VHH binders against F-box only protein 17 (Fbxo17). Designs and how they scored, part 12

Target 1, 286 residues: F-box only protein 17 (Fbxo17), of Mus musculus (Mouse) (q9qzm8)
Amino acid sequence: MGARPSRRQMTEARRLALTKLPPELLVQVLSHVPPRALVTRCRPVCRAWRDLVDGPSIWLLQLARDRSAEGRALYALAQRCPADADADADADGNRHDEFPFCALARFCLRAPFGRNLIHNSCGEQGFRGWEVEHGGNGWAVEKNLTLVPGAPSQTCFVTSFEWCSKRQLVDLVKEGVWQELLDSGQIEICIADWWGARENCGCIYRLRVRLLDEYENEVVKFSASPNPVLQWTERSCRQVSHVFTNFGKGIRYVSFEQYGRDTRSWVGHYGALVTHSSVRVRIRLS
Key: E = the ipSAE of ESMFold2; O = the ipSAE of OpenDDE; V2 = 0.75 times the mean of E and O plus 0.25 times the DockQ between their complexes.

## First folded at step 1 (VHH)

Design h08 (framework vhh_8emy_2)
Fold by ESMFold2-Fast, scan of step 1:
Structure h08 (fold): chain B 286 residues (1-286), chain A 121 residues (1-121)
Amino acid sequence: as target 1 above (286 residues)
Amino acid sequence: QVQLQESGGGLVQPGSSLRLSCAASGFTFSSYWMHWVRQAPGKGPEWVSSISGSGGSTNYATSVKGRFSISRDNPSKTLYLQMNSLRPEDSAVYYCAKDYELGWDSAFDIRGQGTQVTVSS
């Protein structure tokens, strides 16, 4: 009697009426509930509802509602997703974050398609999410005076007079793109980065993006090394982009690695400006 | 000490095939990704193709995919680019490049002298 009634218990009478339905009808009814509410409100109701939410049927019905060309292609692939697939399991079957739901549930909850999988893409949270190596006076986060279309923040990272680098590792399976979907040959991994220099400043900029297997071995790579900017008369910010297709089977991670330095100054942060880094996943329609 | 020597360029007609070679020395060839990069007059360098150290993985620029094939012979320390169905827009100086290394003063993107490919009638 020490426990206070939860808000969930206050709505129990309505939920009990639905719990009396056959499983086939319950799946249809629950399939209309948004993904987050399925996990946070429906799953705790009783064992039968928990078993339905933990299974693939409700999530397949969620995916069936997107009738776009992309949605239909995804649904065909999702029908082949193993019902007992463990999106959190490593190569030895060990769970990394103990995600208790099927792979389709993770996909629906995380919504990886079209979303930027790079965290803190403009430095709006300082260096959070990035593995950073500081050369010279290191990286700085500054206001970006050059407009970058679509950037979530008007901030950028700026290098010093010696090589600075930063890296982010994207776990595609943890982000919701299950292994069989990655192996289908119908996934595109779209990367982009914006780089530049300040007015009357010069820089060297390099980008390396690698697709890695489950053991973090390199399988395919994209490298960009545009001509060094010895001195810009005006402020400049340019995009580098690449789309990985037909990369084969066994890909799990995207390694996104930036390198930069100043070509002119020997103090401060007057080197390469980088911002609006992105890794996005989409389905290919051909 | 890294040295790269390209060869096999020339003047060819549209639709012709040509095979470029790159002889490498001064590094452990089989341990590095190798690249082909081209530069047309008045344009910046354009990446063409890459191959892993073992040769098990290859990548191609969209403009050459299906026409060009990159390969390597690690015992002879030689990189190849087989170019089929050549077009006037493929005219450029072709450079062999060793993969760059992370760190201070270790970027070696383009090291060879280049070999001129001209596609015209």
Scores: ipSAE 0.000, ipTM 0.135, lowest interface PAE 14.6, mean pLDDT 79

Design h09 (framework vhh_lunsekimig_d3)
Fold by ESMFold2-Fast, scan of step 1:
Structure h09 (fold): chain B 286 residues (1-286), chain A 120 residues (1-120)
Amino acid sequence: as target 1 above (286 residues)
Amino acid sequence: EVQLVESGGGVVQPGGSLRLSCAASGFTFSDYWLYWYRQAAGIERELIASIYSGGSTNYVDSVKGRFTISRDNSENTMYLQMNSLRAEDTGLYYCARDLEYSGYDSFDYWGQGTLVTVSS
């Protein structure tokens, strides 16, 4: 219906007018543009705009607009973020996605605070994103008839009669939480998992969550080993949760590791049900 | 060398009692979770009782109030006291411990079993 070509022409005319602004006014104007549009629409306009988007000033101004107590605390920490920090380098200095922007840009683009950093948390994409070890008949994905608050899908993983495990490695820096922010002592890493058994079935469930440095060495560990469910009369799921605080400096990754099996050694998938696994990051007010 | 040896099985009349023992060697007994499983002829092996390093216990509903699991860390021995025995309790009873929870070494270490027969 002609809407897209007209919008494109109007957008080009508007941007051509803006390129004539003094740099200090241009920074203020561009700081009101949403993060994705800064990268996909503003950055390609000209070299001067590219240099602004690749630098920290626009992103720092965006963070300054969050007047919440959390936003003000984040802004104070963001002022210490180095402009040339390699936000995406691994332990050998290799870039994971060749990200050309500063660490503040990655934070604004990824929006990691409060978001679940576990991918495919309920098995809604099968086993994608998980490193899986199959004992007995292995893991299966099935519909979860128990309501789990906040779960993005009504699916769950279920183990067999032998130990099954699955794990996921979360790169906190790649998700936008830059190293100085992690080292500030004001970050909390909140983990949770939902587990249970089928009606009239039992399971053994274990969770291990490790905070790892840039070389993938363990620094801090949380382990949950709840009492096995030998037999349940109703279908239900229970939550395990933990908050990592004051974990020190040098943390880069969260390793989220689940283990489960059936207590009755039945052929098939009658063991531990796991779903809505989560790793979330938040700032602590102090 | 890890070793688990069950004893105490036998023939008993309905309503009777038996005490099973599981003697362990080759590992630090106090650090491990321990379990009793049973298997009837032609039926899958079922976990009936567990005891953790801290002493917490758990039971399948069919044995609650009748069976008591316990451990003596100084003797490296786990026990199952079975009271008010029923014909359906007949089976081979195994003790087990947990293993490394990663990779292909991921099942319980089993003993050889001890036979319990409840019959008039």
Scores: ipSAE 0.005, ipTM 0.231, lowest interface PAE 13.3, mean pLDDT 79

Design h10 (framework vhh_enristomig)
Fold by ESMFold2-Fast, scan of step 1:
Structure h10 (fold): chain B 286 residues (1-286), chain A 120 residues (1-120)
Amino acid sequence: as target 1 above (286 residues)
Amino acid sequence: EVQLLESGGGEVQPGGSLRLSCAASGFTFSSYDISWYRQAPGKQREWVSTITSGGSTNYAESVKGRFTISRDNAKNTLYLQMSSLRAEDTAVYYCAAEGWYSDLPYFDYWGQGTLVTVKP
């Protein structure tokens, strides 16, 4: 094999040396280790390292290193983050997928700011991650012949002649945005979707995005019902976007819901095409 | 402190058999799902098989019916019994102990690998 055995031997020797450091120096050294490696590599080394990784101080030090305006604003909010694991409690106070680390660790591990929280946004993995309702001939996944800027794949979902819908529920707390941070009034939730029709085809498209509380009750919604694309139009793809801000307290989920059909009721998949769906979170600067 | 050490690799003829072992130390072996992965030259690492802490097994389609994964919790050892070996099974085989909270890994240790070469 190549260099892998040599690298592994070096890291083992280094870890043994590090276990002999005073706690204050160990925290400084470990704070430079990437989040995944802290949890998977450093935490299992010994109880002292485990206690450091399970605590908030090392994660606060990681956040303190981002000296951008966004990073400083996040650090101020992170200092107020509760030490408990309530971030994973559901509506009845029960934990789902028990996460043994603090909320700051989850934030650092998931890196939710700017990341697309919609899974399988272009159909590159078929229907994985989506809850689908098939009308007529249902949804199909196909190659998107229209280039969509920033799309991770040149694929799209296409509806048939009856209403088709698909939905994804994003749990913002599980994605790393702890409840107090969501309630701070400094979070923006940015949604976008791309929709269109095949060349010489028409479609009807609708988007509904809802912000839900811990009980999955609707608190705020955005709806888009653009004018239908008529038969005989050029191949097209258009963006719908919205930013949720000042949405109040108690938000936990984003429900992203798409609906579409063909205008002419043609057999097959000649209806609405949708792709590059996104839900992103950002910190708002004053 | 956590270590996974693979052994049992070597050269075999097509249609032959090999048994791989993975000796684990430094963690509670019986509490973790343990997997075999492999990496052929110039190819991405691929999953081969997993055995859960409860003893349930799962296999990649390419090895179903030919490979058998098993564990001995008293010996902290994982096994992969390989039969009907093909040229395309030539790879370095890795033992991996993984713990997951949904899609987030919290325990992710890999061995150094053992080479299996299937040659006529």
Scores: ipSAE 0.000, ipTM 0.299, lowest interface PAE 12.3, mean pLDDT 81

Design h11 (framework vhh_3k1k_2)
Fold by ESMFold2-Fast, scan of step 1:
Structure h11 (fold): chain B 286 residues (1-286), chain A 121 residues (1-121)
Amino acid sequence: as target 1 above (286 residues)
Amino acid sequence: QVQLVESGGALVQPGGSLRLSCAASGFTFDDYAMRWYRQAPGKEREWVAGISWSGGSTSYEDSVKGRFTISRDDARNTVYLQMNSLKPEDTAVYYCATYLDSEYGFGFDYWGQGTQVTVSS
């Protein structure tokens, strides 16, 4: 197809009527507009609308509409969000990811709760998004012959006969989870990974997931070192998971680190299979 | 008791050749892959070469490919590293290694004590 049937146009008459509203009423009206449309259609209308979209009031009202227990807990935390926090500037004032809107806007636009924050979780885009270290014949991406429930692709990464590793650094603030929300004690960080071996192949697999501060110093760590899969066993794919809670203040990054190798030193890619890696964030109810 | 004993390390001139041996005991040698590693002064230990349990597959680190050959003699429980066209950069302690499954369903890496190779004029 290719058509975009949902393009909605604001009429000139309607736009002019809205620009004549007092700021407090305009905020109420604009709070009903979806996040993307606020940025792409409302923000360009005039400077007054731009100032409203760049500020917290519209976004705070959007969060207020979720009347679930989770939504009400989030709204209480969102009321304490600083409108002008500059968390992404380095020592030289350089921004690593430019974002002109407030932190609440980033949260609403990125929708981090429940979403997988690991990019390219199954190797469906090759090694894009991963920092890789190749031992022996290195990593390869191949079709996963074992069904993994909920996996976005039937692909997996496979190691060689020497230790291979790959890492992804998740910036929770850039994903929309602002610093005060992370520090609240009401956030859970849920990690999972699937690992295994090819039929009649053996492997060693290790997972290290670290919660890091703004300087990338380790604050909390989870390590999994399950028993190796022995050669001459059935094809397998097993899940490891962990939930970080009550991790204190100052967390900014999740470092997701995988290590694997073949037990037999076979030339090629007969080592650990890894796929459907995930980092998800949720709010915990009291 | 698993034991790996390396021998054959010596001082050789650049362009020279040397053969290292690793005598293995305490396990069923012909069921397991064997590997060679080296560690130069001030550097991390690096993998050099590997040979499969059957001897049908070999692999090498890029800097030694075409110069080094790994082989095995299962009748003597010995793995060899034939080193040709030696360079000063090959100066290191060379280690023999294997990964063995235990009767408990997990495995361990076993290492020899190493043999010193020095390439100098």
Scores: ipSAE 0.000, ipTM 0.196, lowest interface PAE 14.4, mean pLDDT 82

Design h12 (framework vhh_7sr4_2)
Fold by ESMFold2-Fast, scan of step 1:
Structure h12 (fold): chain B 286 residues (1-286), chain A 120 residues (1-120)
Amino acid sequence: as target 1 above (286 residues)
Amino acid sequence: EVKLVESGGGLVQPGGSLRLSCAASGFTFSDYYMGWYRQTPGKQRDLVADIYSGGSTKYGDSVKGRFTISRDNTKNTVYLQMNSLKPEDTAVYYCAVEWGSDYLTYFDYWGQGTQVTVSS
């Protein structure tokens, strides 16, 4: 009997009460809300909350609470992040916002440190996210019979008897690593790839990873051309890895490019096997 | 496959009005911010307006008070009501799907664009 608020009505009443707090207290309260909920639940409440979530203060407070060595180093850099770090100014002085929210918000929401920025790293979604070029019978996605530590899926890409290539362009700023952080000299870009051949098959594998500026010009390059796997070998899967450090200023993109073929020109998919491709970003503690 | 189809562009006199529509398919429409952008020859695309499924909006400074963005989540459509049009509003207008509400996903998908020309 009587009108009882539902959980939804109680949540609405609570939000309404919070909208009456002074801005400095509201910032403190909202700073305890997880990043996703700040945007999906808090931002739509009213203009004042939207302005706070779109500003840097809440996000800077969240970064301040990570007391790890990495968190403290990041916080020092984050305090110097401009509120409009992702905005461009054209020749006439007009500003263009490429991305929603401030750079600190994107960093907190996307959590780029340690995360694999390569999408569909094992072919678990077919060729989605990859720009592919097919030689011979092209690329195929198959079950990987070789265990690869840490791989999110037991699948791999396999090349045909002619050169196949595929690439992915990672926009580091879009992934949350703002330009001044990239330019700080305290960022490491860690790349890795796993490659091999089927039992009694041979392959040639090559990897090219390029750090590009905002105009997509190559600034730094890593190339791996390991010795070809000869036919009549057991199943193999080997890792190639590299860490980019001290790459200077103006880097925006990572171009991750794989090339492979069969050494015997067999019809079908008996060439280079690639899987668990990764691009990860971390902060340098020294 | 994400698909965006714009309509409603055309030629109008200064001070006139136009309503643009964008029909979206291939994704969960209510989970994404939708936006209108415009491009003049030789310039980058500028944000005109964007809208979240809950109704929160953002406008470019040059269009505030004149343009209104809205959406219909049951029809998977976003609209741009343009009032008090000026010659400097002449541009190709693009519909875009932006960041997902979870911010773990985003799409860089644009419609084909629709021409708006404001002239006497």
Scores: ipSAE 0.000, ipTM 0.323, lowest interface PAE 11.8, mean pLDDT 82

## First folded at step 2 (VHH; framework vhh_lunsekimig_d3)

Design v01 (from c09 with T52Y; at its last look DockQ between E and O 0.05; V2 from the best seeds 0.00; counts 0 for: pae O 5.0 > 2, unsure alone 64.9 < 65, placed apart)
Fold by OpenDDE, look of step 2:
Structure v01 (fold): chain B 286 residues (1-286), chain A 121 residues (1-121)
Amino acid sequence: as target 1 above (286 residues)
Amino acid sequence: EVQLVESGGGVVQPGGSLRLSCAASGFTFDDYALYWYRQAAGIERELIASIYSGGSTNYVDSVKGRFTISRDNSENTMYLQMNSLRAEDTGLYYCAAEFTDEQWESMYDYWGQGTLVTVSS
């Protein structure tokens, strides 16, 4: 009765078998491994595997498997992506990127398309990820008065009797959208925000979203200035949305800026409520 | 044109009382927060009292229990009742109303010219 090799021995034997494959075949095999597993399990195996994972070849094959129109468009752009991970090195050679992966690897790992790039959009984590300016009694986090459809949490940020503002700066490249992809003219940036008032107090709400270059200079902006919600009006949440198209080259950041206050200057938190903010990136089919 | 005009200042002995008025024109301040500031000689202007549209009030500690801010929306006038006046209360008193620009991107205050309060023996 031959001793079944232990699971560890089988994994080691399989690893050994794979290490004997020509690099071209190994790339093909590794391209079927999920992105996270490539980095966490395959990359540490040996130097040769590390080099393959750090290169664009595996990731290009992964991208090529998406035969949708969007996938084909993305693949076409990915083929033009410079292989050098060092493109994000400052003139002084300081790699600002936490991960030594190529741009395509980052894209596959972060999967930015369709993902909400805003963190803590509903305030479930307090003010984490937000730059906050407090007017009056400042911002507070509360439960939604009404159900906000599709929100990951039924919480909201609420403003006070003086202007309150908060901002989140989204680094699109850090989120996986490489610079050449952004500059391709085929990328759209979709923004949305939900806002409302308390029944017993009106509110003023403003939204400003700016696309910024690598130096945080404003390139293009969207501003929404809806009419104030009056006291004793319907408690329904309202939505503001916009799609940036053809925004040109050199965009790096999205600055998502929200402003709110009440209309009655009441002590407390009777100002505009905001929640379920979103920044999403998609590829436009030519 | 938005205008705020303070009145009621004068000379009073320590322990005395004064009532300041701030008359607003060119706007209705029903929905606005209103403020009293004062500026003593050689000292920066300081906020001393606030009244909000809902009627809530705030005071700096040095005037708590002695000063009362109120508003009459029908007369478009704000008041500051000052009791138990002290020498340190001497200064120019200003009223202010908070406004926003047309785009609601900035906030600013309109100020009156001030009224002089002198507390001296």
Scores: ipSAE 0.021, ipTM 0.443, lowest interface PAE 5.0, mean pLDDT 86
Fold by ESMFold2, look of step 2:
Structure v01 (fold): chain B 286 residues (1-286), chain A 121 residues (1-121)
Amino acid sequence: as target 1 above (286 residues)
Amino acid sequence: EVQLVESGGGVVQPGGSLRLSCAASGFTFDDYALYWYRQAAGIERELIASIYSGGSTNYVDSVKGRFTISRDNSENTMYLQMNSLRAEDTGLYYCAAEFTDEQWESMYDYWGQGTLVTVSS
């Protein structure tokens, strides 16, 4: 004549069973939970679990599992991260979008290494995420007529007969690359862009990528200013790329700015085509 | 105020030579890409020659070997030396300077009003 546990009673029993673990084992158990689930499912369980998720230990254990040379280098730097550093804090410590995540949690949740930090890199979402300036007949988005290697979508942005420009500002700290990691001298910021023109059309393409401090002041710049293309006859796009290294301390943002137009002042969208723009961050071994 | 003024156009017989000048005021050429465009009757302007601040030049095939773009930053002028002129070279010639407004993160071109070159037959 015993009663069966209700859903609420079973939930309480599961919580009690896990909370009976020694603290060191509970931390190890939670460290195997995927980052999103830690935040959405584990953090709300109780105050003790919330404190663990909000602290650094679980996240350090997750980072420690990558035993590669890159993972060990990252882990050594992660051990020096302040316990409750706010990845979104500005120079005055003001907080932004996400609370209460610590810097290591944000790194694990955002997974910035190996990911393109440029949103909507091929125009697959129209102009979403881009600040655009329209010259002539403005920007358009079109399907690629030639394959662009590695592009997540075969679409591109096309310019017109007067300068069109567009930019994104990437907040590296918001993407999870905490400030001490950026300042470590072991970070490379890799940028690339693909550009071209319509067959038998001329174009001019310019790229400016700047690393900015927390006040958005320019610290270092890369510019690409290829000679104008007066006749475009190749079947593939051209790539421009650059790797920022040794850029010192205090970098927070990457400003990715691209520009294009045609060489013949033709009404319509006959200017430079751009697509597959990228900003990627990686750790350099030393 | 930025201004570009072309000069040196005129009437020349086929096979002749002419030198165009583009004088700038309100800015210096030093770090700018500079261009010559040509507009023949009934068509839009076409870029025919460019010169970068470092001296690198580029030409459309129809003028390569016959035209030479140059710049004299001390006189704040750009030149187009036009040799072996043909009837097809007749048109209005514009100079242009590529300007980058780093404060506003934008690009513009400054244009002259054009100088007419007529190659008589």
Scores: ipSAE 0.440, ipTM 0.789, lowest interface PAE 2.7, mean pLDDT 84
ESMFold2 (binder alone), look of step 2: mean pLDDT 77; pTM 0.760

Design v02 (from c09 with A33Y; at its last look DockQ between E and O 0.62; V2 from the best seeds 0.00; counts 0 for: pae E 3.4 > 2)
Fold by OpenDDE, look of step 2:
Structure v02 (fold): chain B 286 residues (1-286), chain A 121 residues (1-121)
Amino acid sequence: as target 1 above (286 residues)
Amino acid sequence: EVQLVESGGGVVQPGGSLRLSCAASGFTFDDYYLYWYRQAAGIERELIASITSGGSTNYVDSVKGRFTISRDNSENTMYLQMNSLRAEDTGLYYCAAEFTDEQWESMYDYWGQGTLVTVSS
């Protein structure tokens, strides 16, 4: 009755078997491993595996598997991506990047395309991730009065009787969109915001979204200044949306800025409500 | 000094008409959003009409079809034509201009002192 090798022995034997593969074959095998598992499970195995995971080869193979038109476009751009993870090293060699991975690895790990890059867009976590300026009684978080379709949470930010503002700065590179990809001219940035008023009090709402360079200088902006919602008028949530196209080279950040107040100067939180804010990146087919 | 000055208020009978004016001085309001507010006795101030820099107008339901807000940028004056006036339209009417810096770093309103409208039989 031959002792069935223990699951541990099988895992070790499999590990040993994989370590004997030529690097080229190992890259092929590892390219089938999910991005998170590559970093958390494969990279720590040995120095050789670490070096393979840190290099662009595995990630390029992963990107090549998407045969959609968008995937092909992305892959073509990825092939031109400089392998040097060091491009974000300050002159003093301090890697400010939280992740020692190449740009392609970051892209695959963060999966920025189609993901909402705004954090805490509905206020379910209070004001976390937002820079907030309070007018009157300031901002509050409340439950939505009406269902907002597609919102991850049925909460909203509500303003007061004086101008309230809040801002979130999205680092596109940090979110996985490498600089050369941004500069390719094939990237679109889609923004959306939901806003409304209370039944008994009108509101004024403003939206400004700015694309900023690495020095936080404004390159291009979108501004929305809709008509006020007057009291006792339609209670439906309204949407503002815009797509940045052909925004040029050098974009690094998206500054998402919301403004609101009430129309009656009431004590409390009767101003504009905002929720389900979104910043999404997609690739355009040339 | 930036000033908004309302005029045209007075006493009128029910069913009558008035035209309010708001003249701006010390600035040009071409790019400003402009508003008419009113405050009845014992009631909080309410926004009743707005006009955007592009000329888009909005009205509270109680004045819709009766009041018309307009602007003349050449004269730096905003107007409120009030027709079919009712007793409930009685109050102090305020003109406001919304200032938004080009960079939206500062947002505030300029206010007039108000003009009194009295609708009485």
Scores: ipSAE 0.593, ipTM 0.845, lowest interface PAE 0.9, mean pLDDT 89
Fold by ESMFold2, look of step 2:
Structure v02 (fold): chain B 286 residues (1-286), chain A 121 residues (1-121)
Amino acid sequence: as target 1 above (286 residues)
Amino acid sequence: EVQLVESGGGVVQPGGSLRLSCAASGFTFDDYYLYWYRQAAGIERELIASITSGGSTNYVDSVKGRFTISRDNSENTMYLQMNSLRAEDTGLYYCAAEFTDEQWESMYDYWGQGTLVTVSS
């Protein structure tokens, strides 16, 4: 009888059969491929596959698979996303080089919900990612002596005898939370920080978290100004948290700003300690 | 032009009282946090009392119950009423105001030059 196809010929025949599917079926098949593989392996196959990966349908199918209350709420918002909505696009509709994929693709690739959007939150990478101003003897990084619940590293930043500050700017759009989603009225932005004093010296700690528009103008602010931790009376690890809701339209950035110093003017690093800073985004279930 | 000027220091007997004042020039206290620090001989300055813009106060244990921090925003002045003074209260007393610029780019305290309190006899 006739020869049977080789394993290599069988694999090629299956690839050919897949490329001949009607677009509706091909979209269903491709929607089961992980986001990174879609953009790196599927998109280059041919023009038809590129057009599907660059369009919204595959990504909507992926979002639809989350049947939780949160997933259904997100899917409803994703269906309202304009096909070419992209905060990074030029006035001509061209995508910016920093993150060139459509809004839904960016969301699926970045997976911003529930993830801490603050980089280097405990100082495990030194000061990388932070804009830092050193007062006195400046900031240092030290190991935590007290366990900080949920921290990815048991390290902290410590301040000195004059005000030290540091700031991180989170670009929510580049993290995948597209502008129309931010404007929907259904997004909550959750922030938290952990702070304390060294056992042998008091501290003053301040936190300012601002929601900024695309021009970096302040739209909404949260400030924490706890009473000083007085010298010799306590050593503590304390949490500050806040949830921004109903913040209106036009938000793009979160500016997370921390300030600390000691109460004794001691040379060295005896000021406020900070660690486990976080910015997280979630969908509100009304 | 911005400055803080302390006054009211002097020599007092143990058990006596003094009232320190801190007057601001070139700015107003309205939305500032205000502080009194004390510097005894051979020791760095130590925060001893604070008052928020809303009037909430905090004190180190060694002065609690004896000292009272207050503010009068209409006179742009902060006060420290010191009662039941002890020899250990001798030192330079500084006022400070916690300033943050409108952009929150940095944080800076304004400091006075200090007023001397001597408790002796």
Scores: ipSAE 0.345, ipTM 0.738, lowest interface PAE 3.4, mean pLDDT 84
ESMFold2 (binder alone), look of step 2: mean pLDDT 78; pTM 0.766

